# Ledger of designs, part 114: VHH binders against Profilin-1 (pfn-1)

Target 1, 132 residues: Profilin-1 (pfn-1), of Caenorhabditis elegans (q9xw16)
Amino acid sequence: MSGWNAYIDTMTAAAPSIKRCAIVGAADGSVWARTEADNVFKASEEELKTFVALFNDVTQVPAKGADIEGVHYVVPRTEESLIFGKKENTGFFAVKTKSAVLIAVYEGPNEVAAQVRKAVESMQTYLNNAGY
Key: E = the ipSAE of ESMFold2; O = the ipSAE of OpenDDE; V2 = 0.75 times the mean of E and O plus 0.25 times the DockQ between their complexes.

## First folded at step 16 (VHH)

Design ug9 (from ug4 with D110F Y112H; framework vhh_7pa5_2; also named uj11; at its last look DockQ between E and O 0.76; V2 from the best seeds 0.53)
Fold by ESMFold2-Fast, scan of step 16:
Structure ug9 (fold): chain B 132 residues (1-132), chain A 123 residues (1-123)
Amino acid sequence: as target 1 above (132 residues)
Amino acid sequence: QVQLVESGGGMVQPGGSLRLSCAASGFTFSSYAMSWVRRAPGKGPEWVSYISGSGKSTHYADSVKGRFTISRDNAKNTLYLQMNSLKPEDTALYYCAVGGPQPPPLKGEFQHWGQGTQVTVSS
């Protein structure tokens, strides 16, 4: 396996409520690593290219929402380098590093969401400190 | 299981050319970005080049820009690196990798590389 897949494994171990996740290039949205098989992250490169471009101006995202895996999410607000959304019992957290975007899709209530956010933000910090 | 098999290395004189190939299996090749990484004698791994899953985006390390060209054939699940104007400094074991630039090692982990393909540039 890809060395980037170890980072997927680390995040899913830290937050078991993550159903699907991916690490994609910040410049192009191309997949570097993702969950596979029964929990495959099913976003096309074109959808991901559009998604990572949202980080160029996160202030516009709450008005439009965001699409991941063909699902439209309501984005209530954004923070610098953080986009998150909710659709019923499903949600996501996406964080940008210097070179990558980490996307985690989860299922569950707000308490579960907090755990998922912590896992992706911890990985964001690690990668940024490593220059990625 | 993800499998990557590199080939095409060899011995060439400075100014020569080689084309490396990487045969991929065990995953949806066209969905993933790919990179070439090299390890020179006595050095750690160095990222060389990157190509997006679609092939529309490419990036190169400054040390190889203008001399190397990365490409892919998604129908054949194969990644290529065309190396022109080779220099002694390009001597290294070359590996293909799934995804972006080589990730930093996780704490307590050792970077494990397969066989790769050896490129030796000498006069």
Scores: ipSAE 0.559, ipTM 0.810, lowest interface PAE 1.4, mean pLDDT 86
Fold by OpenDDE, look of step 20:
Formats: structure tokens, C-alpha cells, sequence
Structure ug9 (fold): chain B 132 residues (1-132), chain A 123 residues (1-123)
């Protein structure tokens, strides 16, 4: 739909375990691109606004967890620009760039998490280098 | 199936005003942020402004801040750009686009832009 959809496609191609994915504005949680069709990323703008605000102080996130698409995830730990969560056989990785937050929700055993993280962080690096 | 149709452009004198419209179809309009982008002669595309899906959040390029106002009517699937205090340097072809600021290009990328609407500011 937009140029950002190409980035969604790139991440989902790199990690098949990704079920849903979105690129949102880091400042307000506005949706720039998302997976659609059979794998629609369903988080509301209000929810995303709350989610991206977690990056203002990531150190507090493990204590309270994170919500995406109405699902509550346990957050084992965080990094400065990385929040990841787990729930049973599902999880998410969210990385922050200068202007955006990339969110990938995945399903599968713990072994697939590494590939999902790599896909999202690779995109993060690319966008950061491009000034985004 | 995504379609964007810009309108409202024209020729005005410096200090004048115009109101652009963008009619959107082929997608759930209210679910996406929208942006205005412009291309001046001999220059690359310049992001101008964007608005969140709900319309609650807006941002502007420094070059237009205080002069331009972006808005939307989700019931009409329409994006607007009110342009006041126009300057010659605002002369450009104006496009509406889905999403925030335009990303860096990727191979095979397709941009859903309309034909654009011409804005000319000249004395």
C-alpha cells in the first residue's frame, strides 16, 4: 500500500515464524504499514500509542509486561531500543529506530525467536543507517 | 485497487491560500496514517505533513510549520491540506500517500501516489 509495505514484506520473508508485523510512528503509534489479508495486525492506534511510549523508559517494562493486540506478554528483559515478550508458544519483538517502531508477532517454539529477532534488528540497522 | 486522487491545486500569489483534497479508496482509510508529499521542479520528493489514522496526531516539516494544516474526514475517506501564507518555494506537485514520512527506496517498491495536484505560487 505504501513504500513501508516493502519493509514488512522483507521482515516476514526473513522470518517465516512471524505471523503479524507492523511499522508504526515512534512518537504516536500511528500505523505506517502492517500485515493484512489472513494475518492482519490488529492493534489499535490507542494501544500502539501506549506501547511505543514504553520506549521512554524500557527499564520499567519487565515489571509490568506489554500488551499487543489485546494480548498481555511477559517481558523478561529489555534493551535501550528493544522490547520483547513471551506468552506460551507466542511472542513479539519490537525495535525502535529514530522515527519508527517495528513490531513482529511470532508463533512457534523458543528456537524460532532468534530468527525473528535477527530479522527485526536487521531492519532496524538498515533504517537507522538511512536516517529513519 | 488502492487509489488516491488529489485536487484543489492552482495558481496563487504569494501570501495566498489553497486547500488540497485527497480522495482515498481501496483500503481501510481510518486504519492508516496519511501524508502529503511534494515535488518541486528539479528537486526530489519532500515530505510535508502526516496525520495519524484517528487524526489525533499531526506532524509538519519545518518548512511549512505554522502555515499548513493537515486534517482528515474518515467518514468521507478524504485527506486535506490547508495551505496559508503561501510562498514561491511552495510551488510543487503535491501528492497524498499512505503512511508516515516516505521510507528509503527498496528494490521493487511500488508507491501508491495519485497524479498529484499542481500548486504554483507566483507574483
Amino acid sequence: as target 1 above (132 residues)
Amino acid sequence: QVQLVESGGGMVQPGGSLRLSCAASGFTFSSYAMSWVRRAPGKGPEWVSYISGSGKSTHYADSVKGRFTISRDNAKNTLYLQMNSLKPEDTALYYCAVGGPQPPPLKGEFQHWGQGTQVTVSS
Scores: ipSAE 0.221, ipTM 0.618, lowest interface PAE 2.0, mean pLDDT 90
Fold by ESMFold2, look of step 20:
Parts: C-alpha cells; structure tokens; sequence
Structure ug9 (fold): chain B 132 residues (1-132), chain A 123 residues (1-123)
C-alpha cells in the first residue's frame, strides 16, 4: 500500500501481542498506514487529531487519560515523546517522531507490554536517526 | 491490491496550467492521507504536496506554494493536483502515493515506483 506499511509489518512481527497498529500524521492525525482486514484500526480522523495533540504537552495527559478507537485508557505515565495507556488487560504505546505518531494497541500482561514498547521505540529511533 | 494510476500530464508552455489525476483502487481511499511526489531529470524523488483523508488539511513544498492546489474527491476515489503558473523547473515525472512523505526504506526493502505522468514545461 504505502511505504509506511513496512513499518506496520515490522512492529506487528516484532511484538505479536500487538492487535492493531497505525501510523498517523503528527499534525493532523490522518492515517498514513494501519492494520487492516480482520484487525482494522478503527479510529476516526477527528479522534486521532485529538489524540496526537496530547503530545503538545505530555505532562498533562496522566490527569485526563486518552481515547483511542472509542476506548478510554488511564495513562499511568508519559515521557517527552511517548504515551502509555492501560485498560485492564489491554493497553497502547504511542510514540512521536518529527512528522508522525506510531500507535500500537496490545493485549496481555506486563511482560508483553515491554515487548510492545520496544517494538514501537525501535521504529521511532530509526525514524529519528533518519531525520523523520 | 492497491492500484494508483496517474494521468493528465503533457507538454505546456511556461505560465500554463495542467491538472493531474490519480485514480485509486484496492483500499479505503477516504481513510488515508495522500501525497504527490515528483522526479525531475537527474534528481531523486521530491515530495510536492499532501492532503489528509478528510481533505481538511493540506501542505505544500515551498517550491510550489501558491501555484499548486491538491484536492480529492472521496466519492470518486480520485486525487488531483492543479498546477498553475508552471515553470521549466516543474518539469518532472509526477506520482501519487498513499500517506505522508515517503519514509526511509527499512533494511532489505526494495521500493517500487509506478509509471507516473510526465509534465514538461518548455517554450
């Protein structure tokens, strides 16, 4: 589909607990690539625009949580370019690059969460090193 | 299978106009941002313009701002580029692409480019 599809495929292969995944524009939340078919990432452009704006000040996010695919997550903590959301046995990691936000939604206990984080941060690092 | 077919190129004199079209199929067109990219003779690909899935957000390279207008018709699965005030430096093969600016290739990836549509601006 797009050259960004390879990034989706790499993340989902590296962390099989990822159920849905997307890469969206950091400025507008518009989808550049996502999981499709039986694992379609179902967030509207309007919701994603609100979501990516959270990175404008990540320190305020733990107080209000975050919404993705119509699901509200508590946000235990953030880092300058990372938001971690949790709801029961599911969660997400989102990381920001210069031009994009990478979002991975997963299911499983704490051990798989660490692998999901590593998968998205690996792609973030690769893009950051390339100036993206 | 994703398919993107560019058309509307041609020969035009400086100051002229052309409208490029990109017919899309094989995916939910309205869900995705789209871009135009061009390759001038002797140069690598240059991102030209971007439009969000809804069409509400657009962006342009500095070299084309004020002269080019990107648009889309989601009912027809078609992306457009209106090019006005064309200059010889706009001469290039133009491609449409899904998503934002093309990312760096991942290890072992081979990038395929389609045919594109040729725009030639000369006297």
Amino acid sequence: as target 1 above (132 residues)
Amino acid sequence: QVQLVESGGGMVQPGGSLRLSCAASGFTFSSYAMSWVRRAPGKGPEWVSYISGSGKSTHYADSVKGRFTISRDNAKNTLYLQMNSLKPEDTALYYCAVGGPQPPPLKGEFQHWGQGTQVTVSS
Scores: ipSAE 0.677, ipTM 0.857, lowest interface PAE 1.2, mean pLDDT 89
ESMFold2 (binder alone), look of step 20: mean pLDDT 81; pTM 0.820

Design ug90 (from uf34 with Y50W; framework vhh_7pa5_2)
Fold by ESMFold2-Fast, scan of step 16:
Structure ug90 (fold): chain B 132 residues (1-132), chain A 123 residues (1-123)
Amino acid sequence: as target 1 above (132 residues)
Amino acid sequence: QVQLVESGGGMVQPGGSLRLSCAASGFTFSSYAMSWVRRAPGKGPEWVSWISGSGKSTHYADSVKGRFTISRDNAKNTLYLQMNSLKPEDTALYYCAVGGPQPPPLKGEDDYWGQGTQVTVSS
């Protein structure tokens, strides 16, 4: 089996500053792939169901923020299919495709954030072009 | 090390039924969505069905809706596919996989599937 784990490996190789990441179903937040062991992405199915529902109206997210792994992030703004947030030295980028939501949690300064965003958006483009 | 072992295939006449099983090990089974994928002779892989980690949501390909039922037993780390009203077009090798619908292959990546379980529907 190859599966969705190859996408996790590709993103983490492209942006080594990613601490944890996951690929989840856009419809229900179910986990398709995630980092494991010492880098396990720890989010409940219920939290992820709530999180992916934010993409139904991203314009409301900056007013309320977003929760990932039990951590509340400030979301300064959103784009059509992108939600990103910050909390101290930690941040995340989440992008939606037709079928999936890719979530990457990182730690570091703005220069690191740019690399993480590029890695996640590259995968988003690839999946969208493949009809996912 | 992730291991998935499919079983339950066989030969049936059109209209028959089979129940497939997938024994999983090497990962936190209940945390992951699971799917069934099939590969018919001379055709590419086709996603059949997937189920969330909790089992609360299920999804089916249009070709199998109303005939197949996906389920899981998280206490036993086992995924199931109940196949009813089988058609000759259902003839394929069936594989279980971690995650939702089968992803497109990444450039330079090859599919690595287990042996699967053969389902043959013929008169």
Scores: ipSAE 0.583, ipTM 0.815, lowest interface PAE 1.3, mean pLDDT 87

Design vg1 (from vf2 with S106D; framework vhh_4orz_3)
Fold by ESMFold2-Fast, scan of step 16:
Structure vg1 (fold): chain B 132 residues (1-132), chain A 123 residues (1-123)
Amino acid sequence: as target 1 above (132 residues)
Amino acid sequence: EVQLVESGGGLVQAGGSLRLFCAASGFTFSDYSMAWLRQAPGKRREWVALISYAGDYDYADSVKDRFTISRDNAKNTVSLQMNSLKPEDTAIYFCAAFDSFDSGDDTYDYDYWGQGTQVTVSS
């Protein structure tokens, strides 16, 4: 059984520095798939609804930052379909597709960030091409 | 051409205060997020504080409620107000800059670093 969990597995295999990730609905933040057990992605429904709404106008995000799993991240840069967060030895990349938002939280030094971004952008392209 | 120059370090007694400054030149300061990191003797560099080009900021748990980061885009300066200093805050303090608008950058690390300023907190 694949379901949406197969896409989580693909991203974490491509970037081992991803510690927790999720695929959520772009309209409401509903969880379609997430990492589980010791690496469970712990964002609340309310937090995810707030988070996906940031993609309605990414230009406002660097002034406010973003909260994921109860942790505040400064957002130094956004692109139309990408939000990048920075904090100490952790960070995240979130990308929007037609109907989903992919969120990957990583741990490690900043030099691993490029690998994480590449993994989420590859999945973004795949899901957009699949009609999601 | 590009320079980040830290100042304001020195020797202070525990419980005292210092204000660090970082003067930036050679790039469009207002397009960059700015950070303070520190390195204590025998340890790796650790992040202390970050402020985005748009003004949002955050702190490491070890310094939260004691340190305040701020920026002055008219003067191309970022500052770190350090209160209630502890011996454990003894370190070389570095400022660093991250380009907030260069989407061609695949490193996602800081683009520019200062040489650092020494802070020593006596017991």
Scores: ipSAE 0.689, ipTM 0.839, lowest interface PAE 0.9, mean pLDDT 89

Design vg10 (from vf2 with S106R; framework vhh_4orz_3)
Fold by ESMFold2-Fast, scan of step 16:
Structure vg10 (fold): chain B 132 residues (1-132), chain A 123 residues (1-123)
Amino acid sequence: as target 1 above (132 residues)
Amino acid sequence: EVQLVESGGGLVQAGGSLRLFCAASGFTFSDYSMAWLRQAPGKRREWVALISYAGDYDYADSVKDRFTISRDNAKNTVSLQMNSLKPEDTAIYFCAAFDSFDSGDRTYDYDYWGQGTQVTVSS
């Protein structure tokens, strides 16, 4: 099957509070893999193209927030290659590698967010080491 | 010493209004995103509103169009204007601060909390 789907499975196994996630191309937001069936990641290609462009200057993101799956998130923190979004009892982490952006939408209390962050950052490190 | 102090709570009739204030000290307020959360008797704490250090904001669906969050960086305050209050808004309201420029700490939780202010809405 697709090797990229294995990375989706690895992230969701490491952090079960991830409800939906995707791996997309950093240049254009094209979907390489996403959660399917009951957990389908529902962002449009146009939305994803807009989203990955945020990584061109993450310092501008907290003033505007970010939209994923038609949902607006306040972005209280960015790092050079990370955008963190927060909304009610849901949120997301998105990280950029050389060639990809990983997006994980989760639901749960704040302590759950730390586990999701760790899962996404571990995969970011793995993909960077693999040349992606 | 870091401190968040809420004020403005009290008793109000259904349909009335209250304005809550949170005064912050001991940290660089403008580097922090600020939130209001509430806890009703016997229930878990729930999020009400969030405003980023850069000014973007959002609300829980239950208070959207009734509550307004704002911040004043010159005064180190965040406020919550509560209109059209309902009995179900009765709770202790907490101010919380999130470090938006954290250096080395990889937590994504609130760093500081106030002690809370009681809001009681009678029917």
Scores: ipSAE 0.697, ipTM 0.841, lowest interface PAE 0.7, mean pLDDT 89

Design vg11 (from vf2 with T107E; framework vhh_4orz_3)
Fold by ESMFold2-Fast, scan of step 16:
Structure vg11 (fold): chain B 132 residues (1-132), chain A 123 residues (1-123)
Amino acid sequence: as target 1 above (132 residues)
Amino acid sequence: EVQLVESGGGLVQAGGSLRLFCAASGFTFSDYSMAWLRQAPGKRREWVALISYAGDYDYADSVKDRFTISRDNAKNTVSLQMNSLKPEDTAIYFCAAFDSFDSGDSEYDYDYWGQGTQVTVSS
């Protein structure tokens, strides 16, 4: 794999239920890579800056929810480096690494959500081991 | 034994109001997100409203500004205030509890479901 776009391709191949995803900088929300064209991840730089700041204290997130691509998601619970949200038949998983945040938006029931979570957590482990 | 028991349904005229209640028992209510879903005759279940254990909430666009979801953790209840009811709001209304992404084969990913309460809005 070369470049950050290859990691996007790896995640979407592992979990085809991912509709849109991105890898962004943990410090500022700057986009390193994202899905494009018909699957373009549309979050603004200002929205992403706000979103990555949620990882400074994930325990506050269920009280306020999270916004991605102008869509508000209720966050049922958080874990150490993981935020997940739900809205109707869609949701997201976001995980923090040493220097990045991975965000994957998906559509479907619990079976596909579990696959998406696994794909995102596998990439989180890989990037942490690579020093990112 | 886990139970979610809905009440408050009934027949009302268009423009009227109803308040639905859901009483929960058998699990730690304050740790779960709660939702209201509805099913009209011959249709799939449709999500209506969701409230997290910590109080953040959201609504389907079709009910925004007309319905209000709230919860009372001391009483283990979630409620849905329905105002400005329309004939298209006619459905069986279910409450559901949600906290897991790995445990279900449910279409809407909820861990526990009530039996539902009928709401009929006449024109």
Scores: ipSAE 0.503, ipTM 0.727, lowest interface PAE 1.4, mean pLDDT 86

Design vg12 (from vf2 with T107D; framework vhh_4orz_3)
Fold by ESMFold2-Fast, scan of step 16:
Structure vg12 (fold): chain B 132 residues (1-132), chain A 123 residues (1-123)
Amino acid sequence: as target 1 above (132 residues)
Amino acid sequence: EVQLVESGGGLVQAGGSLRLFCAASGFTFSDYSMAWLRQAPGKRREWVALISYAGDYDYADSVKDRFTISRDNAKNTVSLQMNSLKPEDTAIYFCAAFDSFDSGDSDYDYDYWGQGTQVTVSS
């Protein structure tokens, strides 16, 4: 949805090292908003449906990893509503709210990763408080 | 005291193979993801392979199909089997450990590093 793009802008402003991100439906992986133009988030509907289903049992994810935009990420850790992926100097943070999953793909050193996690978790808190 | 100690490096001819080992002590090895990185002369340290505490793994494109990462939690070791070695694989190889359960303000980088083992591939 167009209204949801404001939340994408808020996250990317808070963590400029986010290369691509999206807000998708927790039930089906449908895209509500994503980065556009030069930073288009390009995951398929099939891939996103598979990805959001990982939150049904996050404890199994480190054994199999996660795929985003056709790229396989090793998942070194999960929490109840958080999946963290790592590959070379890139990675992602994905968090689940009541109705949405926020996915942020980033690139850069460890300082960047901490900033990205903070931005994504701040938005997670905001959306949960807003009933999403 | 936390330690990661690499071994198995050496001189090998192009097309040959080596197996590197990293012995871990001073932390709960089975709670950590483990990685191999390498540094060629005059270059930055580069990632080679990663294995999660639960066994999923990935490789840099330059070594995919030639290298195999594995771990043995009973022996607190991670290994890198290197086949079809090329002169461009010449580097110091480091193992590194990443805490799989740290949920605080984490570095999101490797927590522990070994001193490295030299691999030299002759043409």
Scores: ipSAE 0.598, ipTM 0.792, lowest interface PAE 1.2, mean pLDDT 88

Design vg13 (from vf2 with T107K; framework vhh_4orz_3)
Fold by ESMFold2-Fast, scan of step 16:
Structure vg13 (fold): chain B 132 residues (1-132), chain A 123 residues (1-123)
Amino acid sequence: as target 1 above (132 residues)
Amino acid sequence: EVQLVESGGGLVQAGGSLRLFCAASGFTFSDYSMAWLRQAPGKRREWVALISYAGDYDYADSVKDRFTISRDNAKNTVSLQMNSLKPEDTAIYFCAAFDSFDSGDSKYDYDYWGQGTQVTVSS
């Protein structure tokens, strides 16, 4: 199709602390691309449909958290198009574009989170400018 | 001036209980997520528990089912109830605060830290 796996590769190259990630449809959570093999992103289609619906009102998310790959994350912060989740030495950033949601799960100290956010934001900007 | 002040630490026998308190001042407590972290001698600081400004919470696997985090926004306090304490729980326990409404561009660590309170569990 569109070669969406190349965008996964771009994000993981920019932020090596990303352990797993995916690009999914904003309307339905359909998977466009995800990491595979040794770092497979293991979210079900039903879980992703529920997850992308969180962007309909991000202000409600910190009260209930977010579930990714069957793991519950506390969400300390949201912005209009961003959800940040935390669990132990892991976390995630999810950002919404016009047509997609990008999800990156990372491992490491808090210092690597800024690099992960920048990688996902750069892709968000690119896809928005491309009409996605 | 922003302050986080821990209390409730001490010496306790294995199997005992302690309740830690963190009193916050100098910021809008209800806008912050609160965490407890601990550091044993010669080890890295490890996360123990987190509670969002909106009340969702989680625990490190090592303390799950033994520890309970709670907050009281009227008193600007976060608490950690520690049950069934083990010698490996011996550490300095720190309270930390994370601004939930900052831009987030450059800050993904805690904004404020307490000085810590010593917990010692004897075998």
Scores: ipSAE 0.695, ipTM 0.830, lowest interface PAE 0.7, mean pLDDT 89

Design vg14 (from vf2 with T107V; framework vhh_4orz_3)
Fold by ESMFold2-Fast, scan of step 16:
Structure vg14 (fold): chain B 132 residues (1-132), chain A 123 residues (1-123)
Amino acid sequence: as target 1 above (132 residues)
Amino acid sequence: EVQLVESGGGLVQAGGSLRLFCAASGFTFSDYSMAWLRQAPGKRREWVALISYAGDYDYADSVKDRFTISRDNAKNTVSLQMNSLKPEDTAIYFCAAFDSFDSGDSVYDYDYWGQGTQVTVSS
């Protein structure tokens, strides 16, 4: 593989309201790729390890919420492979594949959330079909 | 059939307190996340507080440490305790609900809205 950054570029091109995103290992939260420079995804190794562990039992997440980049998000609902958070005009979508977790933090009006979810879920489908 | 009815608004002096209530009927309240939003004259509606169906909550920075959101599923009620009120808190306060288990776009927006209750804070 040349690197995972091409998948970051694909998602941000599909949904420009994504402010920061990352692809991390599902088992340990290790960063495979993330947005850089002015859009650098800021999360500690411990925060990411804690975050990916939420996918071990997503049914508990709406009671606790989720923290990304030191920001607390209320999680209104989860699906087996999807956690999303809501905070006024910001939020995130995180999806789990076999080997990875994709996290996209977005900013903008409510209508952009649908575009961000579509971009993240499209990439999830692609990576699962590719065996990741 | 579906109704959200706010109460508890009124006139209060700066530094005072008010408790807003929202009584819900016509839907399964315990499956819905509940929010309070407000709209001041000439301004856009802004989010104030959110509580999930499972009880986690968050606040806008402007009201953090002053307001407390809570819910009572047995009574189908969400409430907002407002302390240390400021003139800047003057607005119409709206209760809103969205289905936490809906897989559609409603989770990005609110399914049901109340009519609003006026809060006026004098200096």
Scores: ipSAE 0.605, ipTM 0.797, lowest interface PAE 1.2, mean pLDDT 88

Design vg15 (from vf2 with T107P; framework vhh_4orz_3)
Fold by ESMFold2-Fast, scan of step 16:
Structure vg15 (fold): chain B 132 residues (1-132), chain A 123 residues (1-123)
Amino acid sequence: as target 1 above (132 residues)
Amino acid sequence: EVQLVESGGGLVQAGGSLRLFCAASGFTFSDYSMAWLRQAPGKRREWVALISYAGDYDYADSVKDRFTISRDNAKNTVSLQMNSLKPEDTAIYFCAAFDSFDSGDSPYDYDYWGQGTQVTVSS
C-alpha cells in the first residue's frame, strides 16, 4: 500500500498518545491523509484553511490561540515552524514543511508531549528532505 | 530565587466568592504562561485555568462561567476570581508557570509551582 496514510501510521506508532492526526496542504489546508474510524480527525476544510494560515506569522498565535476540530487551544509556545496547543490532558503539535502541515492531537499527561513532538518533528524532517 | 506565592484562600459558604492571587518573582513573568491547578484530599491534581503570556485563556469545564483568570504583568501577578463556589471546589489551589520561550527538548509541562493555598467551601 502506497500513499500518505503510511506516514500517519508511522507517527501514531512512534507516539501512541496521538489520538488523531492529519497531513494537510500548507497552502489551503486540504487533507492529504488523516486518522480514520474510531480515531477520525474531524476538522473541516474551512477550519484547516484558517489553521494553516497561522504559519504565515506564528508570533501572533499565542495572543489568540488556535482552533482544531471545533476545540479552542491556548498556545503557550510557538517556534518558526511549530505551534503547540494545550488544553487539560489534551493538546496538539503542528509543524510546517515546505508543502504540508502535520497536525497531531494527543491525550495524556504533559509528560507524553515530548514524545508526540519528536514524532511530528521526525516526520517534518523526513518530508522536508523528500522535497515536501 | 524563583518563587510563586499564592494567597487569598480561606473558608467560605457555598454560593460565595474568593479571589486568589499568585505573586511571581525571580524570573521574567511576562515570558511565562500561567495556570491554576487544584488538588482535593485523596484526589489527583486537576487543571482549572490557563492564561498564555500573550493573554489568551481557557478553563476546565467544571469551572467555566464561574471562575475568571487574569494577569497583571506590571505587578507580576496572576489572579483567579472564583464565583458561585460549591463544596466540590474544596481543594488546595496551586499556581504554576510555563516557559513560553524555552528552547530544546524540554517537556511541555510547568517549570515552576507555588506551595498552594487552601480553599474550603462549606455546605
Scores: ipSAE 0.689, ipTM 0.824, lowest interface PAE 0.8, mean pLDDT 89

Design vg16 (from vf2 with T107A; framework vhh_4orz_3)
Fold by ESMFold2-Fast, scan of step 16:
Structure vg16 (fold): chain B 132 residues (1-132), chain A 123 residues (1-123)
Amino acid sequence: as target 1 above (132 residues)
Amino acid sequence: EVQLVESGGGLVQAGGSLRLFCAASGFTFSDYSMAWLRQAPGKRREWVALISYAGDYDYADSVKDRFTISRDNAKNTVSLQMNSLKPEDTAIYFCAAFDSFDSGDSAYDYDYWGQGTQVTVSS
């Protein structure tokens, strides 16, 4: 039996530079799982509802940016199911599956961003193949 | 040859204003996000302001409401208007660019850097 928290653990193990992450419903931003304790993902339900709605038209996002945990990120570009943000030495990757949005916030040097992206995209592929 | 050249630095009194310019050449400026970073004596380099290719922008908390970043794609320039300057704003100011459309890690790193321009704010 795999609970959703096991997928959070898998992503953070694959990319140690992930500081906080969550798996949320694509339709409403409802939290399925998130990091807790010292790495608690602090986004409110209302913020997450607004965030997942960005995937309805990702082409508009670079002009407005995105807010996660009350922090505004400039979004340099988007892909069909990928939004990433940048703020100095902090950033995020978010990917959409059929039913979920995965959000990973990382801190540290920009050169570790590739590891975070790979971890999030691997989970995206897994969940899509599992019908989520 | 890719080049970023900063100008506009100088010595000013606390409460004064300066406008920094960064002239870019050798790449497709309109596809790049542009940033200003600064390095004070004995400190690490810190981010000050960022403007995306699409025009969204952000500022470090220490300069918010005092500094304004802008860009002019027709002139290949990014500017930083600095108002209400404080002694703690004393630093070398650097212009940096990263390609907003790269698929690889270079999108998250600054691809190009200028040599910097000195800003000194006296109390």
Scores: ipSAE 0.340, ipTM 0.618, lowest interface PAE 2.2, mean pLDDT 85

Design vg17 (from vf2 with T107H; framework vhh_4orz_3)
Fold by ESMFold2-Fast, scan of step 16:
Structure vg17 (fold): chain B 132 residues (1-132), chain A 123 residues (1-123)
Amino acid sequence: as target 1 above (132 residues)
Amino acid sequence: EVQLVESGGGLVQAGGSLRLFCAASGFTFSDYSMAWLRQAPGKRREWVALISYAGDYDYADSVKDRFTISRDNAKNTVSLQMNSLKPEDTAIYFCAAFDSFDSGDSHYDYDYWGQGTQVTVSS
C-alpha cells in the first residue's frame, strides 16, 4: 500500500474544508493516495490521466475547463504549476511537483478557498524539497 | 471608475424568454471572468452562470438547458439568454467580475458587482 496517505491526512488537517483529495503521478495520473470512506475521491484513473496532461499546456485550460470526479469546473486562470477551478460552493486546487500532482476538492463558501490553496501549496513545496 | 450595468430585465409570463446584458467599463474586460448571480425575495444570492475570460462556461443545475451565457470582448458585454422561464426564476439578477490574472485573494471572490436588474415571471 502507498505510504502517501500520511500526506493526505496532513493536508486535510491543515484545511478542514478539503472534502476530497488525491496525490497522483504527474506522468500518468496513477493514484498514489486518496481520501477514502465517507470522503472517497472517486475520479477514475483515465480521468486523472487526462487531468494531469493539462499541465503540459496550461494556457489552453481556461478555454476548456477541467473535469474532476465527473464534475466540470470553469478554470478562471492557471499558473505553470497551478490549476484551480470554481463552481458555486465547490472548487478545487491542483498543483504539480516534480513527480506528482496534488488535487484537493473543497466545499464551502469562497472564504475557505484561500486556506485550501495554502494547504496544497505548502505540501507542493514540501514534496519538491523532498525530491518528489 | 469600474462600472457594471445590467439591463434587459422585466416582467414576462411563464414559458417566456428574456435576454439580460451587462455592460462593463473602467477595467480590462477581456482579462476577467464574468458571472451572473440572482437573489429572490427573502433568499440569499445564488450563482446562476459563469464564463471564463477564454469562453468556457458553466451553469447552476436549476437553469441548465434553459439559460445561455455569452460574452463579447469587443463590446465589453456579457449576456444571459433566459428561455422557458419559471416563476421560481423571479429575482434580481446581478453581473459580477472576477480577475483571471490577479494572484491575490480576489481569485476566490468577485472583484466587481453591478446594481442588479429585476426579473419577474408570472404564472
Scores: ipSAE 0.520, ipTM 0.745, lowest interface PAE 1.5, mean pLDDT 86

